# Ledger of designs, part 7: VH-VL binders against Probable ATP-dependent RNA helicase DDX59 (DDX59)

Target 1, 164 residues: Probable ATP-dependent RNA helicase DDX59 (DDX59), of Homo sapiens (Human) (q5t1v6r416to579)
Amino acid sequence: NVRQIILWVEDPAKKKKLFEILNDKKLFKPPVLVFVDCKLGADLLSEAVQKITGLKSISIHSEKSQIERKNILKGLLEGDYEVVVSTGVLGRGLDLISVRLVVNFDMPSSMDEYVHQIGRVGRLGQNGTAITFINNNSKRLFWDIAKRVKPTGSILPPQLLNSP

## First folded at step 1 (VH-VL)

Design m11 (framework fv_maftivimab)
Fold by ESMFold2-Fast, scan of step 1:
Order: structure tokens, then C-alpha cells, then sequence
Structure m11 (fold): chain C 164 residues (1-164), chain A 122 residues (1-122), chain B 106 residues (1-106)
């Protein structure tokens, strides 16, 4: 079971909101998997997390070599990392990693990708949380998001519910 | 008042080395990733290398991997590009450029230096 | 790497004309596209980022549109200072630029 939280977060506020989540003792349950749209963004955001919050952070994406990705995955399984920032490499090809908190920093372009990303939470019957940031850039998916999340009893942002 | 000034370009023989510098002013240098972008005479723009704000991460175009090294000294507000094993194909104007974020994770090059010419020829 | 293709490679126009330049990505890049203007002997200048957001100080006659793989830069009423080469650049992964579109006086 995964608790799905949808937050209205304007683009300029996303980094601040992520850092607030990572500093929230009730929400932060390492390892945390953070999904972003681009490879350079994954690396730079991971570095920012490490420098600003002090958490052990690393990025995973297709530009990393096979050896680098294997070493990162080994380190993650051994507890060497508290935050992993990914472009979807973990969400697409790897089902070994089960985390208790997923943050979709960027809403995926499709509901299939959204489902796949939040599926990293609650694997093997454990409970977890998936937090997804949305704003008007995701307007085309509002109906599908509401249809999926509303039945779970989670509170949806008014901006999403009031969208035509 | 935000500006970047490149220096260190010149004429060098194939197989030689050259170090470029980029002096930054008017912004908090350590908060921004920095780029090197080059342009061969009469050709288009080609990304060469990126370094993160604190210098922990570096990235290179396949054409320069193993030969070029990007670095920075945040205490001096200066970006560097060490170029080794230079080839005729490396002849270009080299620009340094500041990477700004658009509201999260989209990066754009909002400030560019004037460029410095590197000519690799016998 | 994501390949960026611009068309046309060159375009001739007159002052006052509406000009459109196109850019195509080899895969979907959402709105992660920037546009730059470069005049001969000068560094590139940022015009538009995130496909459609105008950089501060850039005249309102410039606009960008598109998402996914197909993007357009439009100049609604061409001015003499607009004759330059225009480049698109994807920001979805490591930067790649289009080959450039040279805008010439007719």
C-alpha cells in the first residue's frame, strides 16, 4: 500500500519544498527516491541535497557507466545512501529497490510512468509514501490524477479539483 | 554587471596543451554550474564540459573525454579548462557560460563570456 | 545524445516580415528547449528558455512555442537588428544544439 500525496508546488518553490520534506522527521524515511526529468538536473540536484542538507545523496541515470550504476545500487542496498535522485532508470529497469518514500519532483508525462515510479514504494507489503509535485504544467493529467488518487482518501489540492 | 571574461587562448601545435580561464563577477559564483561551449570557425555551437557549483561533478563531451579537465576555484570566482593532447579539430572559439535554473531543473545559459580563440595548427 | 535538427538552414526576409524558425528533437524533450541569437563575431545571447519563456530584456516580438519534439521560434515583425544566426538547444540531458538557422536580409 502506498499513501499518495499530491502537492501543488509552483516551479520556483520545488527545491525548497523538497528540502522541507527531507528535513521533516515524519516524512523522511531513507532511502528516499527522488524522480526528476533530466540527467543534468539529477546530478546537480543530488549535489545540492548533499551540500545543503548534509544527507548522503547520489544520482542514477543512463549517462552513468554500468560499473558506476552497479556500485551505486550496491551502496544503496548496504545503506550508504539516504537520497537517490533519478531520471527514471530505477523506476523503469530495476525492481530490486523498495523504498519508503518517493518524491516525484517533476510530474511524469504519462500516468503509466507515474504508476511505475510510485510502485517503488510499498514493495513486498511494506507501507510507504509517494509525494508528487504538480502545477499547471501537468494540467493535461489532472483528471487521471484525481481519478486515481481520490478513491484512496488522500486530500487533493484545490487547484487540481477546481481545474476545468 | 554580471559578466564572464575568458583568457588563455592562442596558437598551439598538435599534441600541445593550453589552459583557459574564465573570471566571473557580479553573482555568487559557487551557486551556479558553469559550462564551456566551443564554436569552430563558420560552424555551430558544441557543448564541451560542465562543472557543478561546488565542483563535485564534472561532465564532458565524448570528443574531449580523457584530454580536457574542467575545474573551478570558488574562492577566486574562476573557471578553468585544461586542454591536453590538442588536435586540429579542437580549433574553435571557446566560451564560458553560466547555467541558471528555470524554476527547478531546466538549465539555460544566461550569461556568456566574449570567447577566446584556440588555434591548433603547425 | 539527443540530436537537434533546425530548418531552414538559412532564410531571407525583409524588415516587417513575420519569421518562423523550427527545431526538431530526435526524442521527446517536453519543454526543455532554449533559443539563442548570435551575431557575427559576438557571443550567443539567450532569447527564450523552457520553450516559451522570454528572457528579461528581450523584445516582445520574439516568441517560442512547442513541446515534445517540435518547436518554433517566431519573430512577429522583423527589425534590422534581428538579422543573426539562431540556435535551439535541448536541456533535457547534456546540452546539444541545432546546427543553426541564418537569418539574412532579402
Amino acid sequence: as target 1 above (164 residues)
Amino acid sequence: EVQLVESGGGLVQPGGSLRLSCAASGFTFSNYAMNWVRQAPGKGLEWVSTISGYGDSTYYADSVKGRFTISRDNSKNTLYLQMNSLRAEDTAVYYCAKLSEYWGDLYYMDVWGQGTMVTVSS
Amino acid sequence: DIQMTQSPSSLSASVGDRVTITCRASQSIDSYLNWYQQKPGKAPKLLIYAASTLQSGVPSRFSGSGSGTDFTLTISSLQPEDFATYYCQQAYSFPTFGQGTRLEIK
Scores: ipSAE 0.007, ipTM 0.614, lowest interface PAE 9.7, mean pLDDT 86

Design n01 (framework fv_narsoplimab)
Fold by ESMFold2-Fast, scan of step 1:
Structure n01 (fold): chain C 164 residues (1-164), chain A 121 residues (1-121), chain B 106 residues (1-106)
Amino acid sequence: as target 1 above (164 residues)
Amino acid sequence: QVTLKESGPVLVKPTETLTLTCTVSGFSLSNARMGVSWIRQPPGKALEWLAHIFSNDEKSYRTSLKSRLTISKDTSKNQVVLTMTNMDPVDTATYYCARIDYEDWGYFDYWGQGTLVTVSS
Amino acid sequence: QPVLTQPPSLSVSPGQTASITCSGEKLGDKYAYWYQQKPGQSPVLVMYQDSKRPSGIPERFSGSNSGNTATLTISGTQAMDEADYYCQAWDSSTYVFGGGTKLTVL
């Protein structure tokens, strides 16, 4: 049971929207996991999060060893980090972690990956929120997104609903 | 394609206020990926970052100079303005404006040509 | 404000390797950037995200960053590489430049 929020966010506006979410007392609930589609973006965004918001932030991606990724996720759950920015590869056995907020900064390329990512929220009886940014880059998935989210009662962007 | 240009050159008397304008083209100052910084370089000395403005109007200043500095932008005019109060001869330098693209890795990718600010009586 | 320390000058012979260092507390936890400045010109980005070259920068330029030290390495140094080199990093809502290194190729 994850509260699913879908926002229409053009690529140039994504960073600003993330900072607005992280500065919003109603939405920001650490621990936070942010998903992006590239390794350098994870590093840069995590540094930018720390620089701009002052939140303790670090990145996870495939160039970090399995033990480094495990230590980072442990630190996230223990309060050493408030935000982790990840490319979606958390490591074997680490996908059981539970966070309070997931932000899909980049919409994943498949609904299976989308479900897996938002599954970090609301696990083990914990309530939480998943916010996903979409734009025309993800139009191939519009029907599947609507089908998944419509039963939750969430308001969908008009751009998604009015797509031909 | 992308250009930044500083106003000036400028002659300023000690204790007066400096105002510099950076005019940009080829991008929008409201673009969430973009910011503009002012950076100075005294003759024969190192680069010194002064102030930054982000697309959402968030501002940052060099700590040692923050009481003297104001940065602002006018998106409709494509301009970023730096104001520095109580000018002193040691503030004589070439002043640059430079663009930072947070989406494309957060570095200064385009610089203005620089403008000479001379502070003397 | 944190300080990035660079050697003031470095001299190499043509064809030799130049290694320009930039030192700062936990600099390896940040991304380092490098700018080249020739007399009378604006700085030009030559290295970003520690080790990545912008389009148009020769392959002989490379970078690293670990612990407290970032390094810009120029292999097969050429006369055209003579310039001042500045490192830069992000630190707690500010941009920090090193003091600069004057590279002379003789």
Scores: ipSAE 0.034, ipTM 0.554, lowest interface PAE 5.5, mean pLDDT 85

Design n02 (framework fv_narsoplimab)
Fold by ESMFold2-Fast, scan of step 1:
Structure n02 (fold): chain C 164 residues (1-164), chain A 123 residues (1-123), chain B 106 residues (1-106)
Amino acid sequence: as target 1 above (164 residues)
Amino acid sequence: QVTLKESGPVLVKPTETLTLTCTVSGFSLSDARMGVSWIRQPPGKALEWLAHIFSDDEKSYRTSLKSRLTISKDTSKNQVVLTMTNMDPVDTATYYCARIPYYDFWSEYMDVWGQGTLVTVSS
Amino acid sequence: QPVLTQPPSLSVSPGQTASITCSGEKLGDKYAYWYQQKPGQSPVLVMYQDTKRPSGIPERFSGSNSGNTATLTISGTQAMDEADYYCQAWDSYTVVFGGGTKLTVL
C-alpha cells in the first residue's frame, strides 16, 4: 500500500530535490512528513521550506516543549500545517495523522527505523508514497535497502545496485 | 519480558566520579519509540529526575546538575551509562533507570523501572 | 526548574475517597502523570496523560488536570493503596517530579 522510491541525492542537492517534490502536484498531498537526522536540521529545513515554497511548515523534535507539541498536534489535526519536519523519534508521535507522502530527507540508521517511518503512509485504506534520499553516507545499508525494495518492483538507483 | 537493571550497589568517595550502567532487555535502544531516563531518590526523600537519552542520541539533563552529568548509550551492549562528577555525601541515593516510550507526543511516561541501586557517598 | 507541590501526607478511612493534589503554574497546559511507590519497591505508573489508566490499574483510580492543579482520585480506598504517590510533568524536554504524598489508610 506504500510505493517506495529510493533516490540518489548528494547532501548539497537534497534541499533542491525536496522542493521539487513539494512542487510536484501529483506527489504533494499535505500534510507531508519529512524526516531528518537531527533537531537543528529539522528547524533549519522547516524554515527553508516556508521561505522558499511558501508552504505552512513546522518542525517537531525533543526540544519542543510539551505545550508546543500539544499545540502542534492540535494544529495538524485542524489542517494548519502542510509540511512537518521531524526527527525520527517525534515523527512517530504523528501516528494520529494520516499522511500520503513521507520524505526521508536523511536515510535512517537502521532498516527497522526505515520501515517504521514509511509505515506512516497508506493508513486507513489510503495509498501513499515514501521517498528516501540515499548517498554514500548510507552505504552500509545498501544491501538491506535493495533486498526490501527490489521485490516490490520499485525504482532503485544504479549507484546502490552497483556498489562493491 | 521488558526489564531494566542498574549496576551496583556502589560506594563512592567524596570528589570521585560515579559511573552507573543500566542494562535493558526486551527492547532495543535503537528503537526510535523508546528512551531511557535516570532518576534518583535520597533516603526518605522525593524522586529527582537526572537525565534522559533518546534512541537518536539526543540528551537532556536536570539544569542544576548539567555540568556534572553525562548520559550515553552502547546499543550493541543494550546499556545506558550515567556518569556524575565530583560526588558529595548529599548525592547518596537509590538510583533508578526507567524506560519512556514515545508511541505518540503524549506517551512520555516511565512505564518500566529498574529495581534501583544504592549509591553511598562517604569517606 | 519549576516546582510541583503536593501535600506531604493524607489520611483516609477504608472505603473513603482519597484526593491527592499536585500544583504548578499552568499545569493544566501540560500532561500530568502519577506513580505509586510502596516501601522498598520501585515506582509504578498508575495514571498517565491526566486521565488515562495503564492496564492492570483498578477503575477506582481516576485523574483530572485543569488550571494549576492536577488531582489523582482513589474511590473506595483500600489498605493496599497505602503508599507514596508522586506526580510528574514535562517542562520542555526535562522531567519534573512533585515532592510526594504519603497516603495512609486507617
Scores: ipSAE 0.005, ipTM 0.504, lowest interface PAE 13.8, mean pLDDT 84

Design n03 (framework fv_narsoplimab)
Fold by ESMFold2-Fast, scan of step 1:
Structure n03 (fold): chain C 164 residues (1-164), chain A 120 residues (1-120), chain B 106 residues (1-106)
Amino acid sequence: as target 1 above (164 residues)
Amino acid sequence: QVTLKESGPVLVKPTETLTLTCTVSGFSLSTSGMGVSWIRQPPGKALEWLAHIYWDDDKSYRTSLKSRLTISKDTSKNQVVLTMTNMDPVDTATYYCARSEYYGDLFDYWGQGTLVTVSS
Amino acid sequence: QPVLTQPPSLSVSPGQTASITCSGEELGDKYAYWYQQKPGQSPVLVMYQDSKRPSGIPERFSGSNSGNTATLTISGTQAMDEADYYCQAWDSSYYVFGGGTKLTVL
């Protein structure tokens, strides 16, 4: 069971919103998986999370070796890392152990990718939450997002509904 | 129309336990993304947050008062209950219940408040 | 626990701009919220997420939050704006309120 939450977050506000989520006792259930759209973004955001929140954070992307990625995933489960920031391209097809919180810091470019990313929550009967940040950059997906989220009981942001 | 209403007013003797009920209407306490806080205000003083209960029954408490506070809800009655043990004259205040969105985002609707007086 | 500091009082003449500050360690990394409370009444949300105005709140209310200080600004202040103003921030699993600022419009 996955609780899907869609938030309207302008690009300059995304880091602040992520830090609030990570500081929320209700939402923060480590390990947390954060999806971003590029490798540099993953490295920089992971560093910012560690520096600002003090949480054990690391990035995972294509330039990490297979051994490094395995060690990071193992560390997540053993408490060595509480937050993993990953690119969307690596999330697709990776067999990750189910997490309780996914944050799509950047909305994926397709609904297939979105479904795959939030599917890391609630595997094997585990309950959890998937929070996705959207803004006008995701306008092409607004109808599909609304259709997907409606059955979960979540309310879509007014900006999504007022789009021409 | 969303409304919240606190029980009371009440007089409590020192060392006794306070019980307050907040009755809500216009939304369900099981509604995803919603929660209710209890907030107090001593006469002429600042607002002080006490406790919060979320739609999924998770709870948060002011650290300094945590051992004295219990928050619960009854979704069938649309009620949130606060209990506070070992009351003291300094706990005399107007007590409010207020609705909060999922992210601790805001308190958008407040009850009218109820006066709790602690005296012998 | 985080502490939010507000000036206890502020006086302005009608039509002047009132700027009410709220200071806390790295408050700019969190969202600030503002509530207006008139004597004998419940608080009313007047600003959320630093700078967003709720429906029904006049456009003369604006907000900002950077570094260690959040500010609620009321332009063209009117007699009806006379009230206590409280800032609020959220930190981890709890809410914290400032000490309040009594705005007097004379």
Scores: ipSAE 0.000, ipTM 0.477, lowest interface PAE 16.4, mean pLDDT 82

Design n04 (framework fv_narsoplimab)
Fold by ESMFold2-Fast, scan of step 1:
Structure n04 (fold): chain C 164 residues (1-164), chain A 123 residues (1-123), chain B 106 residues (1-106)
Amino acid sequence: as target 1 above (164 residues)
Amino acid sequence: QVTLKESGPVLVKPTETLTLTCTVSGFSLSNARMGVSWIRQPPGKALEWLAHIFSDDEKSYRTSLKSRLTISKDTSKNQVVLTMTNMDPVDTATYYCARIEWFGESYDAFDIWGQGTLVTVSS
Amino acid sequence: QPVLTQPPSLSVSPGQTASITCSGEKLGDKYAYWYQQKPGQSPVLVMYQDSKRPSGIPERFSGSNSGNTATLTISGTQAMDEADYYCQAWDSSTYVFGGGTKLTVL
């Protein structure tokens, strides 16, 4: 079971909101997958997570070599990392990692990407949560996200519901 | 305890189809991290990888033999099946099934091996 | 198709160090694995990811992998170490095994 939570978070407030989530003992179940787009820099956010929260954090993206990505995924499976910050889907190996929390720090570019990213949660009968940050930069997807999430009974931000 | 066991031994005539079954215990074929490979060894020669299968039905085959090989699994029986068509005397070998682990973008070691089964191709 | 080359045989006296090599194009950029096989028996994993020992494998077994050559090193070699040793790597879409090295302890 995946619990989908949609939060209205303006771009300058996203880091603070992520740190609040990671400090919430009911939400924080390592390993946590955090998805970002290229504009925020996965390396920079991973560094900030370590510095501010003290959690073992690593970034994974296309500029990492295949051997580096393999070692990171192995470490994640063995419990060496508590938070992984990724710029997107990294192939079959990441699909095998069962996680209890996904944070879409940036809204995916499509609903197909959204579904794929939250699909990392709740495998093998585990309960899990997917938290997605939205704001005016993601308006194009408001109708699709509302259609998908509203039937689940999750509370949607008023800003999303009131956008015609 | 984890074990793998191959069916056989088998005597096959040239041009016939070989079918081997690997029965696993101590782990589930539904385990996303684990897969099963078939590896053969002709008498006095090196090990040769043939095929693998993982829980999501991801399959891979040795390129030179891919037109002859089919790998499948029956999760309810905890069995992996290999078929190889058009057998030739050069295919005479001990055939092993072995467990393999997945590490994201890469595969790891063959950590646990079956006892092996002798397949003889002779007229 | 990628190729891994091993010396076909190696002989050492008890207590000597045995160094078994495995050579392949840019092998150091890949992970190397080693299997021990005694006559009539299945292969046994003795080294994984270049230099890591499975549980139950004695500490006298060590490994390295750099450039084009991976090496399995057995210090204080014992009679029980007499076996065929195979290296292995994943390359692109296939698993490649070396030709094997017969280690004799005399």
Scores: ipSAE 0.000, ipTM 0.480, lowest interface PAE 17.5, mean pLDDT 82

Design n05 (framework fv_narsoplimab)
Fold by ESMFold2-Fast, scan of step 1:
Structure n05 (fold): chain C 164 residues (1-164), chain A 122 residues (1-122), chain B 106 residues (1-106)
Amino acid sequence: as target 1 above (164 residues)
Amino acid sequence: QVTLKESGPVLVKPTETLTLTCTVSGFSLSYSRMGVSWIRQPPGKALEWLAHIFSNDEKSYRTSLKSRLTISKDTSKNQVVLTMTNMDPVDTATYYCARVYDSEYWLPFDYWGQGTLVTVSS
Amino acid sequence: QPVLTQPPSLSVSPGQTASITCSGEKLGDKYAYWYQQKPGQSPVLVMYQDSKRPSGIPERFSGSNSGNTATLTISGTQAMDEADYYCQAWDDSTYVFGGGTKLTVL
């Protein structure tokens, strides 16, 4: 039920690639959940999405209170946000969100987190897509990524397959 | 198979420092959505949250006890350690460690250790 | 720091509905969680985020949370449900547990 896409994207090119994805009429199905590896990055990227694409964007991370998170999740369900930038999965409450697109802007530090992040797609039988950006910063996980994704028939970047 | 196990039981004298170790199995403390909390329960009384540590080393403490508590982790040993200074007989309780998955705000304590009895007496 | 208040005890007959309440100021603006604890055992999560059941918890357990009161409801109560039940919520600074309710099935 989840199409897994792995893209080779160098750090300076990630923002441009994200904006291209958000402007793609076939891929963009709000709300879109974007995962990043730090709180400051979540706030800054959320602001950049708003300024550059005009989409309603908000950040979620551990410095947001439970009340703020509950209100943001409620807003997502009501269509008040089109893009959510998060440092991690929002717990089991995320299964209430109808998400058809996940973008892992930063590859998670573990395969367990990767699986849980892409698991936010395909709720209630809806088809969806998970796009993950990788580069040499994720080299330690290349074997596990290939082992996980190769059986799905997705095309993997040559840089991933040819890495020792 | 997720398992958490507290060290002890322990007998502590008043004014001494308590050190408890929680050893985890079936998950890694380095996984970015994992956290572990310490919770205590005095005999016949309610559960009381003490401290938590998240995989990224973010820490939180019960405000009333913050000056006495320190929580840390050793990912290579799969252990979370709680220290509590200046122990008093009122601190006698069963101490639990419990897993918080994803975020300290979102998920409850989904797996608990067996608990360890800490007795504070002269 | 908000206080969560539970009745200390509740008695029901087998097959009847048990409703365990947890009261706190603006509790409905927060998520409520419920734990079951049997004598000599560790607590077990039975309800999370107001109304969601963990895997393995029977359908007869349900939850709600509105205004100042969260409720754990056990329909068709069985002898095996006899235990202490604790509610829990997160505020902006700490985790808070209720005082617990001893459910007796007689």
Scores: ipSAE 0.000, ipTM 0.480, lowest interface PAE 15.8, mean pLDDT 82

Design n06 (framework fv_narsoplimab)
Fold by ESMFold2-Fast, scan of step 1:
Structure n06 (fold): chain C 164 residues (1-164), chain A 124 residues (1-124), chain B 106 residues (1-106)
Amino acid sequence: as target 1 above (164 residues)
Amino acid sequence: QVTLKESGPVLVKPTETLTLTCTVSGFSLSNARMGVSWIRQPPGKALEWLAHIFSNDEKSYRTSLKSRLTISKDTSKNQVVLTMTNMDPVDTATYYCARIGYEYDSSDFYFDYWGQGTLVTVSS
Amino acid sequence: QPVLTQPPSLSVSPGQTASITCSGEKLGDKYAYWYQQKPGQSPVLVMYQDSKRPSGIPERFSGSNSGNTATLTISGTQAMDEADYYCQAWDSRTAVFGGGTKLTVL
């Protein structure tokens, strides 16, 4: 169901790579969910997406109420938003939401979080894509990432495979 | 200066095992950006993909032939080996090895350099 | 059954435009690739990722891919372009080739 893509992207290159994905006809399939590791990052990145690409974008994080988060995700599924940038906090009862593209802008700190985040894609008979940015900050997880992704047939970055 | 060269040509009897070797030059099989694929073409027919292997040892096989195919590499010799069991006259074809060039940022890849091909004939 | 369908033959006069089609369900959601094969020769990559030309391929070759159809277009077709043309796409980790189109330049 879910096509997993792992990209080697250094921190200063991440925004440019995200914009390339959002402008790529093969990869951009709304609704899109982008995961980041902090609240400020979610707010700033969603503003940058809207300003640079013109896509309807908004953030989700812990300072937004559960009702507001539910309404944002409902709007994402109904086309009121094309891209939602989230810290991973979606809200109670919203863990079954399905999108067509997930971008892990920041690699999660654990494989359990990774699996949970890409699990937003390709549910209930849908096909979709999950794209994850990695670099040396995630080296602790390189073996687990390779072991998880290899069986799917995805090609892994050489930087990940040539680690000690 | 990139070249790929298939072993052979080969005459194989029905039920025997085929072994083909692809020797590569101008690039390394330890380069994780690269892979090698085997593709065949029966006389006057279309190209048919069989298998590939990447420098990281990831392998894929044509589903209908998976039980008969094995692909491996010897990085020190710059060689990729395809083994196909229980050969049948229908397997008569020109067999090509081709390099897989690819882009990590879209998980897409393509056959950018091809060997000359080797004729495999299956008959009694 | 083949996933990618091509017309088996196409004939054009020198200087005319040849358009070779490749049809498959939602092919526009995937990248399309094109290979040229002359008699007794190995295939040569002439187009990758829908519309990108490899080094050495003339600019008269162009490509597109939208909806269910990918197209290889050869403008100002020359006698040297006479060949079989195969489209290719990926279905998961399996490469799928079209049936091929024999381009005749007369």
Scores: ipSAE 0.005, ipTM 0.490, lowest interface PAE 15.5, mean pLDDT 83

Design n07 (framework fv_narsoplimab)
Fold by ESMFold2-Fast, scan of step 1:
Structure n07 (fold): chain C 164 residues (1-164), chain A 124 residues (1-124), chain B 106 residues (1-106)
Amino acid sequence: as target 1 above (164 residues)
Amino acid sequence: QVTLKESGPVLVKPTETLTLTCTVSGFSLSNARMGVSWIRQPPGKALEWLAHIFSNDEKSYRTSLKSRLTISKDTSKNQVVLTMTNMDPVDTATYYCARTFDFSGEDYYGMDVWGQGTLVTVSS
Amino acid sequence: QPVLTQPPSLSVSPGQTASITCSGEKLGDKYAYWYQQKPGQSPVLVMYQDSKRPSGIPERFSGSNSGNTATLTISGTQAMDEADYYCQAWDSSTWVFGGGTKLTVL
């Protein structure tokens, strides 16, 4: 089953919070899949992860060729990467990789996308964790987030619950 | 039942801007499994891919036409819009929108459902 | 200029096997897709990811893709299979179509 954690994280604090998560040995189980909302953001965050944490990081998005994505996925299977930063366009083959930690650095714009991103955790009956950062940019989805996460027994941020 | 429908038909004068709307039904544009492409076909010629928009709003364009093309979506209206600037008679074609069945971490299905197409004629 | 090259036409007799080729540099390192288009109609996906058949497409359609060439094979070709056939592949950030092959069943 997947443990869903929702954290209130303002935009300027997101990188620091991600680095805290990646340095937490109880949470960090490579490869870690990190979702962001744009291609440039994926490339820049991947570089920042490698530079600041020393972890082997790579980005995956639509501008990567199918051959490049196949090579990245092969590298993941061989242990060449510890963190993958993606816009959600992962391509074929990632379904063969078991991930135990997903971080939604940017909350997806829809609940359908949220479900698919966290669905990368818990493959083949394994347990895992999905951590999602929210703030006022995701206000439109607060009710849907609460409706989905409340039945799991997870504690929701007060900021989410007190907003219409 | 899944359907896509292009606006039009349209008559455009040379140098004007083309705007086409694709209205989708039977799936959500926010569905991470789905994206929408625009394709055109001049009379008697081959299919030519123009642009694609993913559920997360990532966009891709045909390289030779990139400076002329803009693709966007409005999930509240279930619409994908294509804009093409500086129209020329050689841009006369049937324009299609099509759904791409594509899952993160799963197989690409390709373009599994197509609209009926709309005729765009560029003439003075 | 198209990256993917198809023969412009192919003729077969009813009941014969039609083999439609699509050539591109290192095409076997990519996934190939095939579309059927009949006059006045929208294209229909008949083969995806080299060799997988969509629901509703007859078993006589099969596909392969290796090296520089992808092939759509139609066994026991019928009059109803007469159409234009287009191959397609994803290359980096773009979709690319072949020039199309007109299949005539004589």
Scores: ipSAE 0.005, ipTM 0.540, lowest interface PAE 13.6, mean pLDDT 84

